VHH binders against Tryptophan synthase alpha chain (trpA). Designs and how they scored, part 15

Target 1, 293 residues: Tryptophan synthase alpha chain (trpA), of Haloarcula marismortui (q5v140)
Amino acid sequence: MGLERAFADEPAFVPYLAAGDPNYEASLEYVEALARGGADVIELGLPFSEPIAEGKTIQNAIVRSLEAGMTPDRFFQFVEDLDVDVPLVCMTYYNLIYQYGEGDSESRSDSENASGETASQGPRPFVEKAAAVGIEGLVVPDLPGEEAGPLRTACDEFDLDLVFIVAPTTKGDRLERMLEQVSGYVYVQARLGVTGAREDVDDATEDSLARLSDWDVPKAVGFGIKTGAHAERIVSAGADGIIVGSALVDIVAEGHENGDSTDAVADRLEAKARELKEGALRGAAERPQPERT

## First folded at step 3 (VHH)

Design n45 (from n38 with D31S W33A R98K H99V Y100W F105L P106Y L107Y T108F; framework vhh_7z1x_3)
Fold by ESMFold2-Fast, scan of step 3:
Structure n45 (fold): chain B 293 residues (1-293), chain A 121 residues (1-121)
Amino acid sequence: as target 1 above (293 residues)
Amino acid sequence: QVQLVETGGGLVQPGGSLRLSCTASGFTFSSYAMNWVRQAPGKGLEWLSGISGSGGSTSYADSVKGRFTISRDNAKNTLYLQMNSLQPDDTAVYFCAKVWEGSYLYYFDYWGQGTQVTVSS
């Protein structure tokens, strides 16, 4: 329940990278570069070995990370090896979270439930390990709010925040149930206008934020943000923070394709992070009512 | 209005087969990836399989690889899951789910009501 602090004084910049892309050592340096560039929270993708949809940028990052040997246990080592002071959030799929403990659990009669069956410990073993290595929150894209109870319970036990993704199409009782389980911040995906106009983007963001205005949790918008100018517009529209994935993953991908040094790619990531953070800060300054000083 | 309706669940003996169907309406079906997810009694959600909008790409969880086959008929707006060699561990409520493909995240924006599959002798 600590991630709200990252949104308290200024808009938060929340970059995303797939942990271990394109390899373990380079990925450590890339995450550290994002922290130097002004990240307030960093989302680390723990790759799922079975891609669930087509999408080249993130799918290719997942493939590079898996081919470089990333596993859940290696991910936890990666987090321990990181030299950053900003909060870390794990983004992964519920299937991986739930299955993490099943192979490691001892099968004994003392693990039987009241019906005489051996019970899974559910998401608890993953959440316990994540907390132990310093993860402060989880983003789980495939988990509906009405089914989040066991994961929320485990997160509460180990003091992790549970971040939900709100799509433009999520409404009514489903939205309410999801927001009852959220902590830390809400990941807001605003509608993408098909006309390509900048004003369409602002209108869609304002509509998404208006739907969530009755809830006090910070709203961080993920929205195809690539430049400081984009960040400025999103924050000026009322977002408490920005989430940027594809633009940063593309920098990693291009460096890998070109055979660029780890230092050169890290420098580009740091510069892009600084650009995005500065854009967000400008956007906050442009709002009719300034944030708390 | 997006709607997903699953059918084909029921009681089956170990080693048997079932074919689940999910009929979609309210969106351009061929433009979106579709997925199957299940929830066994007392367990969390388990992703099983995904298929691209065109049907050209498929993926499977290790637990069902070689036993389950995902397919789609875009002319009929219908998603299928062919389940073979069913085991008691396959007992679960099965959901079809639509992916809203945002800029960098895969997120399930709509789920069906679910259909119960019970594998028992």
Scores: ipSAE 0.015, ipTM 0.411, lowest interface PAE 6.6, mean pLDDT 81

Design n47 (framework vhh_gefurulimab)
Fold by ESMFold2-Fast, scan of step 3:
Structure n47 (fold): chain B 293 residues (1-293), chain A 120 residues (1-120)
Amino acid sequence: as target 1 above (293 residues)
Amino acid sequence: EVQLVESGGGLVKPGGSLRLSCAASGFTFSDYWAAWFRQAPGKEREFVSAITSGGSTTYADSVKGRFTISRDNAKNSLYLQMNSLRAEDTAVYYCARHYEGSYFPLTDYWGQGTLVTVSS
């Protein structure tokens, strides 16, 4: 169990940033700041050229990363250049993973055989390269469980965990098939719809966690976490960890728009990471303690 | 029971037009984003277009200017108007339920698909 270890002793804090946002060098310092702030696992977004939603905070981060020159091969170099001991997870779309082996990669120039020929191997070339640079897991939001077989096989070959995202409405046989292929942790989406109140978040989180309680895999909740108080509420409701994207990406976006120094933005990211981690720890402390015999 | 049922697929000649429909049931359609994906024979499923609950749209570069996504919340329906069709648009088209997640839009339910063939 590679990534599962990050959830063993206390609730895990799992921040997300788009790799290379707003540029390669600043992004390295921002990821390192999250590690200093208490991240237990870091999710790095590898941008895909066809964003699903325009005008959204994460989509804007992906656009900044792409405009700064991010590619799959540059992403792998970015991971190698990172000075962190925290496990790294790549968040990307399955089409990018699959197409990586079909000739848009600089790593194809470093073929292992003298013939130079490489047959298409589906997701395997991407997974092999990810493992080689130190990625320990993948989050693939667009991958249906029924189509995950080839990616799961490649991940098993190279000892990468495969994280699935579970919606509040994912139930029955479909949930079971997905959870048979998950490893590391499950990303739990805890809300129905686009808008909801604070009480709605608590109820949705409890429902999602209850549906997954029979499965041993750690549950990390990702929805709408912006503050330590929010993190505290999510963890007190039973989450094994928290995943935070938009709140951290917004700090990067605001710093970029304002022309703030890399150091100033990194300091804000470290402070926000510490706030979120401390909130999660408070939430865990508020759960019933096991009775001593 | 969440269901998404596509219709409107068929055989069309290059340059032709086709309109796909998706009927949603078993959930409050107006609360969710919705998307179209497609899968050509022997290839992976790829994104085509998405529409938010508020009506904002996004498109894959390969279909921009040719395809239009729309929704009718009163009828729990999603549509894809496809114009100037090309041979490379040949695929099974899937309707999908989408919603806003913490870092990416998330897809949790798919329809059974409807086949679109573009050839003479």
Scores: ipSAE 0.015, ipTM 0.328, lowest interface PAE 6.6, mean pLDDT 82

Design n48 (from n47 with T58K S102D T107F; framework vhh_gefurulimab)
Fold by ESMFold2-Fast, scan of step 3:
Structure n48 (fold): chain B 293 residues (1-293), chain A 120 residues (1-120)
Amino acid sequence: as target 1 above (293 residues)
Amino acid sequence: EVQLVESGGGLVKPGGSLRLSCAASGFTFSDYWAAWFRQAPGKEREFVSAITSGGSTKYADSVKGRFTISRDNAKNSLYLQMNSLRAEDTAVYYCARHYEGDYFPLFDYWGQGTLVTVSS
């Protein structure tokens, strides 16, 4: 599908921010700063009720976005208002997708539509609207591979890619079933090393990349990436790209709490994005070159 | 083959109590975070409670102080003790498996659900 192009020539940098954090206008400038810093794909969080956040960083970002008035329809307007050339991916919860009505649905309307009418339409209205505003893929963390059929069908109809998250411990038939539903890229969870004091790439991550080598889909590794050195390590281990969220969301959170200007925070985001992208490029230089055809 | 099976649902009066159980099989339960979700008719599936592999717990504001999540790794089981039940707690309750250390909340396996009805 379309998102594979972002991984074709060099390792892709895939940053994440919650759309509308800390407010609509500042968030537009922050996403645009990530694009200037070298983002190849941008994941935009559409706020949802999240069960478990790893740390408070992402949870607090979702809360700030919701308190600033973000809704699904406002999110689609946000996507239309963005001035970026890179592909955009929406990260949200499966039930928000299922309950989305025709363009103008609020959460109460979405709840009503979760009745028989919404069940007959499934995820299609959300996917149709996402495609219309220029979203090229979905990341749905709470969707199991065995339940992905209806969403995959809707994504195929509107030419959206469907990204899955693979844990280092996911193996065998279950991994194969998940990868049959994947398009665009695979999010590979990285574990930090078991030494506690070191933030090195775990051997389990390298094993996961090796197990996924038979599949053509690009592998983007995420979790705990904070520096260009982390990015370099992960890409040198075989990743086709890196996914970075918490380090960037923390920059937004700190700027908001300190009362820093939007421009100052945007400059910091652009600089961190550049650091991460440069790290990924260094990591690629350490990998064996493919033979020339 | 990974499987999660809920039990313990039923009809209860407001102010009553129920204990839900979830039996896990086909994987090393102790390696995973686990969670309870619920879905009322016509509503979005919502988070109820979660427990890490190390035993740390998290609760939705609507149930904090009334519900208690626990786990028994020797029995590969997850529990939800529900006290002071209200009509708005009426829902199908699902247990879910979550991988520890996920950057995003990932629940990769779900049970089939158990119905809890709170009615006078």
Scores: ipSAE 0.015, ipTM 0.336, lowest interface PAE 6.4, mean pLDDT 82

Design n49 (framework vhh_gefurulimab)
Fold by ESMFold2-Fast, scan of step 3:
Structure n49 (fold): chain B 293 residues (1-293), chain A 121 residues (1-121)
Amino acid sequence: as target 1 above (293 residues)
Amino acid sequence: EVQLVESGGGLVKPGGSLRLSCAASGFTFSSYAAAWFRQAPGKEREFVSAITSGGSTKYADSVKGRFTISRDNAKNSLYLQMNSLRAEDTAVYYCARGWYSDTYLSPFDYWGQGTLVTVSS
């Protein structure tokens, strides 16, 4: 699939921003700045109104995007308006994917019966539209592997990768079942400690990568990466890539709160992206990788 | 083995109240976020409410002011207190385990089997 190629030559840098944060035009420039900074894949958050147990940084970004008028149709227009040459991945909630099929007039037209009533087409209409505008993969954090069949089928039909998120502690038959359905890459997430303190990402990363070593799919680690030094440590521990959200979203938030120009914030995002990518490259240089053939 | 078992569902009249419970086992419950989702007949699952390991709570707009999520780490249990129930709250309610996300949603990797709530006169 297309996303796996992004991990073939060097560790991939996968930044995340909420599409349309703090407004449509600024967000276009911010995503383009991440591409200039060295992003290999970009994850774009498609916001929804129902909050789900997120850190305040990401939740606030979702709120800013929604308040600026982001909708699924505006998101698809946003993707078409982006001037980037790296693969784009949509990150969103499964209910939004499913409801897009129910509420979209194009989907209703496709599934309308003789009485004017429509039947749900499941996730297919969303996936079809995502593919049409150039999205190459989906991350759906709230969809368990056991229920991913219809979404996986739609993704296969339109040649989109379906990325799964795995906890460092996910093991056994359930992990194997999930990994049989994953494509593109695996999002490896560290667990938050009970005291509210962050876990040591180095220890959690090594354990998770060892557990996943029998699977050929690329492993991208997404937790607590704020600097090039952090990226270097994660990649030196064996990660095929890094996923960074909060550190970049914080730059957007601070710029918005301070009333900074779009260009100034974009420059900071590009610099931070370059720092993170360079850290990842240094980490890769610290470990040998045998050919997988 | 990670397990989440919901209970407390049933038939209630509009305006009534119901309390759902979710019993967690096979992992350190206090270290994880947890959430309630629901699925109405013929529809996909939707988010209802979530609580982080630190106790911060979030609610869908449709249930704010009516539902309250809580947890008891000593009992490895998650609760959903549902007040002022409406016909549109009729659904199978699911408990889910999550953890801290650096990018967006708290990912949910284990789900319960669900408990049916019917609001009808």
Scores: ipSAE 0.013, ipTM 0.331, lowest interface PAE 8.3, mean pLDDT 81

Design n50 (framework vhh_gefurulimab)
Fold by ESMFold2-Fast, scan of step 3:
Structure n50 (fold): chain B 293 residues (1-293), chain A 121 residues (1-121)
Amino acid sequence: as target 1 above (293 residues)
Amino acid sequence: EVQLVESGGGLVKPGGSLRLSCAASGRTFSSYAAAWFRQAPGKEREFVSAITSGGSTKYADSVKGRFTISRDNAKNSLYLQMNSLRAEDTAVYYCAAHYEGSYFPLEYDYWGQGTLVTVSS
């Protein structure tokens, strides 16, 4: 439940990379470069064998990571091997979380039911391991609020925050149920995925932020943010932070395709991270003040 | 992933009507937001209409009140009912889809090949 601290003093920059893309060692250096560039929280994608992330850039990143041998246990090793001081959040899908540990039914004998069958421990084994290696939160985009109870219980037991993605179309009782399960921050998706940054993206962001204004949880906006100018615009509209995935994953993809050195790609990631963080800071400084001292 | 195939394009007179269909195959269509875009010769591709997985709709000002987007998840299909057609509606119409479970969608990820609509005498 500590991720809110990252949003307390200034707008937070929350980059995303798929862990292990394009390989384990390069990915460690890339995540560390994002921390040096000014990341306040880092979202690490744990690749899933059923790829639900369907965007071209993200899908290719998932494929590269899986082909390089990424697994849940290797992901936890990756987190332990990272040399960063910023909070780490795992982004993955509920099916992977729920099925983690299913292969070790004998070690779960305490969960055996009255018929002698070993009952599933649900999401608990995954959450316990994530907490043990230093993960401070989970982003689980495929989990409906009405089904989040068991995961929320496990997160509470191990003191992990549970982050949800809220689309512009999420309203009424469904939104309320999701926000009752949220901790740390909310990922605010501003638009249908129609186009990149335009004036109407600001309107959608303002509408989403207005809808969430009665909730104290920090709102981090993530949609099509590619430049410091985009970050500045989103934060000036009232966002508590920015989430940036595809723009950073594209840098990894281009470097891999071109055969660039790990150091060169890490330098580009650090520079882009700094650009995005500086844009967010400018946006905060430009917020209108109704009263002047 | 999803594959999209448009149909229903053709030649129609000004003031006429036409219904475009888009058939989706592959993954369950009900999890996708879907949209219609169009591109006239020598012009940029423009947004026409969108519908979310939950059924919320959006229309470009140029078509609002004349076009209606709808979906039938049981048939894995998206539709565009076009009424009061004008010469400026002449374009190749594209069906597009975005998986709403996608982590960082920048724009619509899946596109059909397009279907030509010509509004002329």
Scores: ipSAE 0.007, ipTM 0.245, lowest interface PAE 9.5, mean pLDDT 81

Design n51 (framework vhh_gefurulimab)
Fold by ESMFold2-Fast, scan of step 3:
Structure n51 (fold): chain B 293 residues (1-293), chain A 121 residues (1-121)
Amino acid sequence: as target 1 above (293 residues)
Amino acid sequence: EVQLVESGGGLVKPGGSLRLSCAASGFTFSNYAAAWFRQAPGKEREFVSAITSGGRTTYADSVKGRFTISRDNAKNSLYLQMNSLRAEDTAVYYCARGWYSDTYFPLTDYWGQGTLVTVSS
């Protein structure tokens, strides 16, 4: 639907925040600050009521958002209330996507004129609503590529991109099957235990990008990035973009814990976003043999 | 090379207990998170429970207080102790391997084949 365009001319900066963390109004200002700081695409976490294991920083953000009253319908209102011109991507769990349609189906009477069948509409109602409010893509970490067919079909119907997270261990036919379902960009991740040390990050980045080199889809690396220097290094290694969550969510968490004003935290987020984007741009400029043309 | 093999499924009466096992091979199990999912007939696969490499656990509200996830890194095994079983717990139960990203801890690059649990009188 257009997310690939964000990667066409320069490396894309893709920040992540949990929508509604620590409250609805502050979160709107924080997302807008990331756009001012140079975000090319923004990933918005829609909290799931049954949080799956996440790093402590992200899990705490999800908890703060849920405690502040975030729901799928409130999330769609949040997207409509955002004043940004950058593409928005929703990151959430497939169970939430699927159940959104199930809850609404109980009040519908449209099945009366069919063949007597009442069929689940699957992910379609969620995807339709996401498209209507301006979401341009989905990241669904708990959905395997081999089971993504129904979601891919719904995304195609409403012109949403479907971003896949590619594990460092996914190879061969499994990788090919997953990448046949992907659109927009690929979220490249690392194994547990990768440290922030330069050598560890450089090795992990090179290995991950080499594995995906035969695919033309943009590769956005989502590990080992806390500073502009980290962004520069990852992009210089061949990444088409960077995905940064923990470093930004930590700014929100620290501001919340310290009782800092929304404006002060937003200013810090904008400055960090600018630092990360500038790092990515330096990394692209320093490539001896640019891989993309 | 990476394999997850579930076992322990079967027929049990309401109120009964059952323990599922998942045997992991082809990777260093202790470095990864692991999870249980289930799929009832005609329904989507749903999250049941997860355990991090460090032993921290998360449960779906529907099973909290009745199910216990655990791991034995020396035996490369994941377990799900299911107590006070209900008809609604009838499903195929799947073991899954997890990993970490900067924004989020996703599941999974590998699933087991599943083991059927039927709760019926």
Scores: ipSAE 0.013, ipTM 0.285, lowest interface PAE 7.7, mean pLDDT 81

Design n52 (framework vhh_sonelokimab_d1)
Fold by ESMFold2-Fast, scan of step 3:
Formats: sequence, structure tokens, C-alpha cells
Structure n52 (fold): chain B 293 residues (1-293), chain A 121 residues (1-121)
Amino acid sequence: as target 1 above (293 residues)
Amino acid sequence: DVQLVESGGGLVQPGGSLRLSCAASGFTFSDYWVGWFRQAPGKEREFIGAISGSGGSTYYAVSEKGRFTISRDNSKNTLYLQMNSLRPEDTAVYYCARHYEGSYFPLTDYWGQGTLVTVSS
């Protein structure tokens, strides 16, 4: 719905940070620095109660956010307190979305639970609140397209886009069902190969972009993008945008470990954002104009 | 195309052990990180552990370290979760998932249907 506008004129830069990492006040300044650096959409991670980990940097960011007191309600306050004009997207897990607004009290009796006094409204309460505070889309990594119906319905009711992640191997009916649910943009998982001493876009990423070319939804490529040179390669290969998380999360982590001032870390984030955005713009300039069919 | 099918769940007494399996099909299993998640009644889905495509690297949630062991057999396209010293708090639906190495937190692109583990006397 609304997020397609971010991809209309030039390749979009979509940075990710865990909201509230390393604390609420610093995280506000860091997100604002990404907007100043040229972000076109910002993904804000809303951590769930148990951290998940692919690498130490990402796990530590999630842990810092949780230990600093991040919750869904505090996340919505964080969004309201942000001073940015850039569209905001929430990245979180479906179970957190589904359970939002429901109390889990230690004092709740079995008979109260059995009576069903409080019926779940599914994802609707979370989506309603997200829309109210200015979130324009959701990325839900654990929700397959086949199960997305209730969330898609809630997103349609409150005019939020629903972003899906496409694997290099996702094909046929499953891909079509997923793309029928997507709005805003598609998150395309990239793989960056090494050729000689340089990192290049691998064939699987280029094949994914080619396979998706018949679909009008913008394709934003994520995973493994760390430098303006990486961004340039991804966009020159046909991506409509880039999604960058770990490179930015790492700047936050290093600043926290070193005891650096919030302003100094924010300046580094702004500089890295500018590097990534400029790389994406160079990549676009290297592509031929799309042919009219 | 891509399918993940969990098995091995059931009723176990506290202190018992259980081994879950996840049969993968429709993709080159050895190319992907795969992992286990669980969802207890009234709780959010939580990460348990993940294993690299080669099996050379494993990663666990801090709370599960020492009781649970993740492993894989690439020749059989199967992921395993060995669960020891089970507690009533381990009662949950257990999901296997395919993960990617990426630029932000561990991302799953496919989930199994889940297998129920009940720890009760």
C-alpha cells in the first residue's frame, strides 16, 4: 500500500535496528541518525521475550533491548517518540503479535481460562495499535504465506503493508500464495559470494530477482550487505532496494562496549547510512533503463 | 516444495528424555542453517537452537544450554533435538525451521507443523 512510494524514484535504503538497543534514549537518536543518513524506510525490531541468535552481534542487540525493558507497549511509545518522516516498519514474531493485549497472570484460575471470558481477537489489537502510532508495515519472519490470512485481513483493515521474505529456492504455488499476501515490498534473501578478493552478488540472488521480475511489488535485498560497495553490486544486479541490519547493529554494539557517547555512535550510524545509500544510488546508475513491454 | 515434518513428540515424565526428528524435503538440506523453536501454552514462540549446514557450528538459547542438543544427518535430510532432564516448563509444541545466515536476527523462511511435547506425571 503506502511503502511502495519509497521505491518509486530511486533504490530504497532500508536499515534495521533493534528498538531500544542499548537503551531507549540512545536508540531514539540512533534511528533518527539513520533517517538523516538517507534511510527511505526503517525496520524496527521488536524483540520477543526469548532472544534468538544467528550471530553474536544480533543476539547481543536483542538481549540489550530486552534488558533495557523493551516490551510491545514500550515499543509503541518509542515509535511515538521518534522524530522522523521516514516510514517505519515493525519486524517481530507472529506469536508476539497474536498475544498482544492479552494478560498472562500468575493468579489466573483454571476455571477463568476454561470459561473463555477474554476471547482473542487474533492479530487485530496489535495491528490497530501499530497503525495508531504510525507503523506503516510489518515484517514477520516466522509467518508463512499460507497462514498469513488473519494478519493480512487486519493489515488491510488498518492500512498496513505486510512484507514477506522470499528464499532463493521458493518457487511455484508456494511463491504465488506468498506473493498474493505481500504488500509494500518483498524481502529477498541475498547471498554474497567471493570472486578473487571481491564479494559479488551470487547467481542465486540474481535468479531470485529475475524470477520475481513479473511481479510489480518492489524487491528489497537483505542479508550480508555491509558496505556501499555491496549495496552497489546488489542494486546493479536489479534490486529495487537494500535492507541492512548487522552492519548497523555492530556499530551500536561497538559503541556500547567502548562506552562511546550516544552522539558519537549516532554520527557513525549516519555516516554508514550515507555510505550504503550512496552505494545503492551508484548501482542504479550502472543499470540500463527498464524496457517497456 | 519445501517441507519440514516434525515427529517424536509425546507424553514424558519429569526428568525424562525425548528425541525429536524433523524430516526435510524440497531443498538442499546441507546448504542451510536449521533450528528448533517451541511455543508453550500462553507464551510467545521461542528459539531453542540452530545448527549450520555442515553441522560444524551450533547455537543455543542461553536458557536451554546443557539440557538440549541439536544435531543433523545430512545423508537423511533430518534434523534432531535431544532433550534431557525434561521439566513441566518444557511442555510446548516444538517446531523445526529453516534459517538463513543474514544481516539481522535469525530469520526463518519455512516452518514445520509442530509436534506436541507434554511433560507431566
Scores: ipSAE 0.013, ipTM 0.324, lowest interface PAE 6.9, mean pLDDT 80

Design n53 (framework vhh_sonelokimab_d1)
Fold by ESMFold2-Fast, scan of step 3:
Structure n53 (fold): chain B 293 residues (1-293), chain A 122 residues (1-122)
Amino acid sequence: as target 1 above (293 residues)
Amino acid sequence: DVQLVESGGGLVQPGGSLRLSCAASGRTFSSYAVGWFRQAPGKEREFIGAISGSGGSTYYAVSEKGRFTISRDNSKNTLYLQMNSLRPEDTAVYYCARGWYSDTYLSPFDYWGQGTLVTVSS
């Protein structure tokens, strides 16, 4: 089975790091630390040269990764070099995916990647390479459901899951179109960035989970989860899993800024991962109904 | 529910200026980052820049820095793109889009408007 298996027995913990942040070797250790800490699926950010949105923590991580030499081909090598048994998901932008098949002049010159490829193949060359190195799914934040057909087709050919992000404002026909294309899990965004009230998080999460309840795909909730207590609340509200990015990226950023050793930062990441996973497990124990995917 | 409507496009000479507007309906405009994108015929959709929900942070694509300025007026639910020193390669349909985060994470953009055509020619 695909990524749904990671959600079958208990709530899944899905951490995110930008691959290669702050450098290739340290990033390998950090991802491995998250696996030791209890990650069930790991999202790896493949940086794009022109980020599509303002977000200082994640944007700075992407910039550090790019400055350290990360490219699509180096990312695929990074995946091959990882020593983890946890399913890996790539988070990147559709323009990068599409350009990979066209010979992206900004970030790649490796002739192996372009051998026999043409622009008319669309996203297929990227998806084929991702499958070959062991990626099991894609999260493509800039791709709307109505434009996802070619990527969905390529993912089907190579047995990759395609994860969509559902915002609190995603409704009606747009939601239906996304859910017709989604596989593996759906990424449910818990709250808007300027709201800080805990009741807003609970209301938005419960509303989103209720709107998605008729769909069998697992629901992993992200955004604003920093502690085991936050994880516990989200899972107790009905989430099948939690997605955590900024809190983990901040640990990497602080370690880099302070000049801390790779081992010390990896230990902090492992401890935070364990805290988050244990919170999720406590949240599941609080639910009266046991049936979840 | 949010709808986005772009306006202000038209035909301009090279070196000219245009100000585009994006009017949003709805009640949560200040809670989300919003951005501008453009698409020329036969080309990929290209990111221009984005502004945080509060208006306190902006990010621009390198190719557009210094010529384009993004601003927002949350009291009017309106996003603006001021374009100066326009070049023929700026010819495109310009779209505004709403992000799902205010300024803490990279996000998908929802609620693409109908777009407004900008033509820069001699």
Scores: ipSAE 0.000, ipTM 0.261, lowest interface PAE 10.9, mean pLDDT 79

Design n54 (from n52 with G53R S57K S103D T108F; framework vhh_sonelokimab_d1)
Fold by ESMFold2-Fast, scan of step 3:
Structure n54 (fold): chain B 293 residues (1-293), chain A 121 residues (1-121)
Amino acid sequence: as target 1 above (293 residues)
Amino acid sequence: DVQLVESGGGLVQPGGSLRLSCAASGFTFSDYWVGWFRQAPGKEREFIGAISRSGGKTYYAVSEKGRFTISRDNSKNTLYLQMNSLRPEDTAVYYCARHYEGDYFPLFDYWGQGTLVTVSS
């Protein structure tokens, strides 16, 4: 079943954590705490050793995960070990997906193309393994829509959704071509404005939601959502869901830095998740239009 | 205000080389990842690669790794793209972009006006 079901009855809360941060066992408890707190879908970061950004909260989480021994195969074991009923989505970079199994040619399977020639299966081994362990979708931030064909084909074969990110600058024909590849939900990158002591949804976010209004794919808005009040404003503006990463990763980072117990950090994650979910629910109640029609 | 200004585009023969520059102003250049994109006529904007704050790390799109090299000079607030072994299919408008520090992934929020590279005999 598709990830769209998570958006059907109420706004979805989609938290992110780097899998294995700060270690395997603590990370299992943290993800389970997010599920107890009201997560509707959970995005799990699979660390990539050459991240695009350095010195960020998320990059530091990736570094902690890698230093604790996270690998693609250990990530798949992590997913199998999780005790959650919430759909899981893997966030990683296309180079990792494409290279999974490529260094071991004996483990790769080749398939014949339409002309009868044998061809490399590209992203297929990764997608097959992700499906086998229970991943229901992929977010691949570095993969443009025009290059997504092979990954889309593999996702279709194994019934995984492929989530795309829409920036405020993506419009017209380019937006339509991206949306032809998207399934499950679309990540709408918000710019959250500041007005005095308040943070409000800016025109770029509202424009992005308006541009997507003719498409019957759920719109989950991310970027800088830290509190239930932020979540409430985003959902009241028209979002079908919220995506929250840095606020939750910061809780993990602070607990690790301070030497706090796994249980104490898990409790804080559960409380923050509940705050964010409750904010989203309040936002839905305040909307002039139904969230989905 | 943030500005990114590309230069160095022009006509080049197949097999030739070209170096593009991007001059940044209006922000602390050394605090940001920056990158290159291109857009060929009738096609979508394509990611080429990005470079870390210090220049110590680079990330390239699979199709371009080996022919193109990204570098930066923080003392000059300038980003570079060295393009070698150019082909007619490299004909495009080339854009530099500042990394948008979104929640859990890199996006690019400020873009230059672009510089045209034409590869033709």
Scores: ipSAE 0.018, ipTM 0.383, lowest interface PAE 6.2, mean pLDDT 81

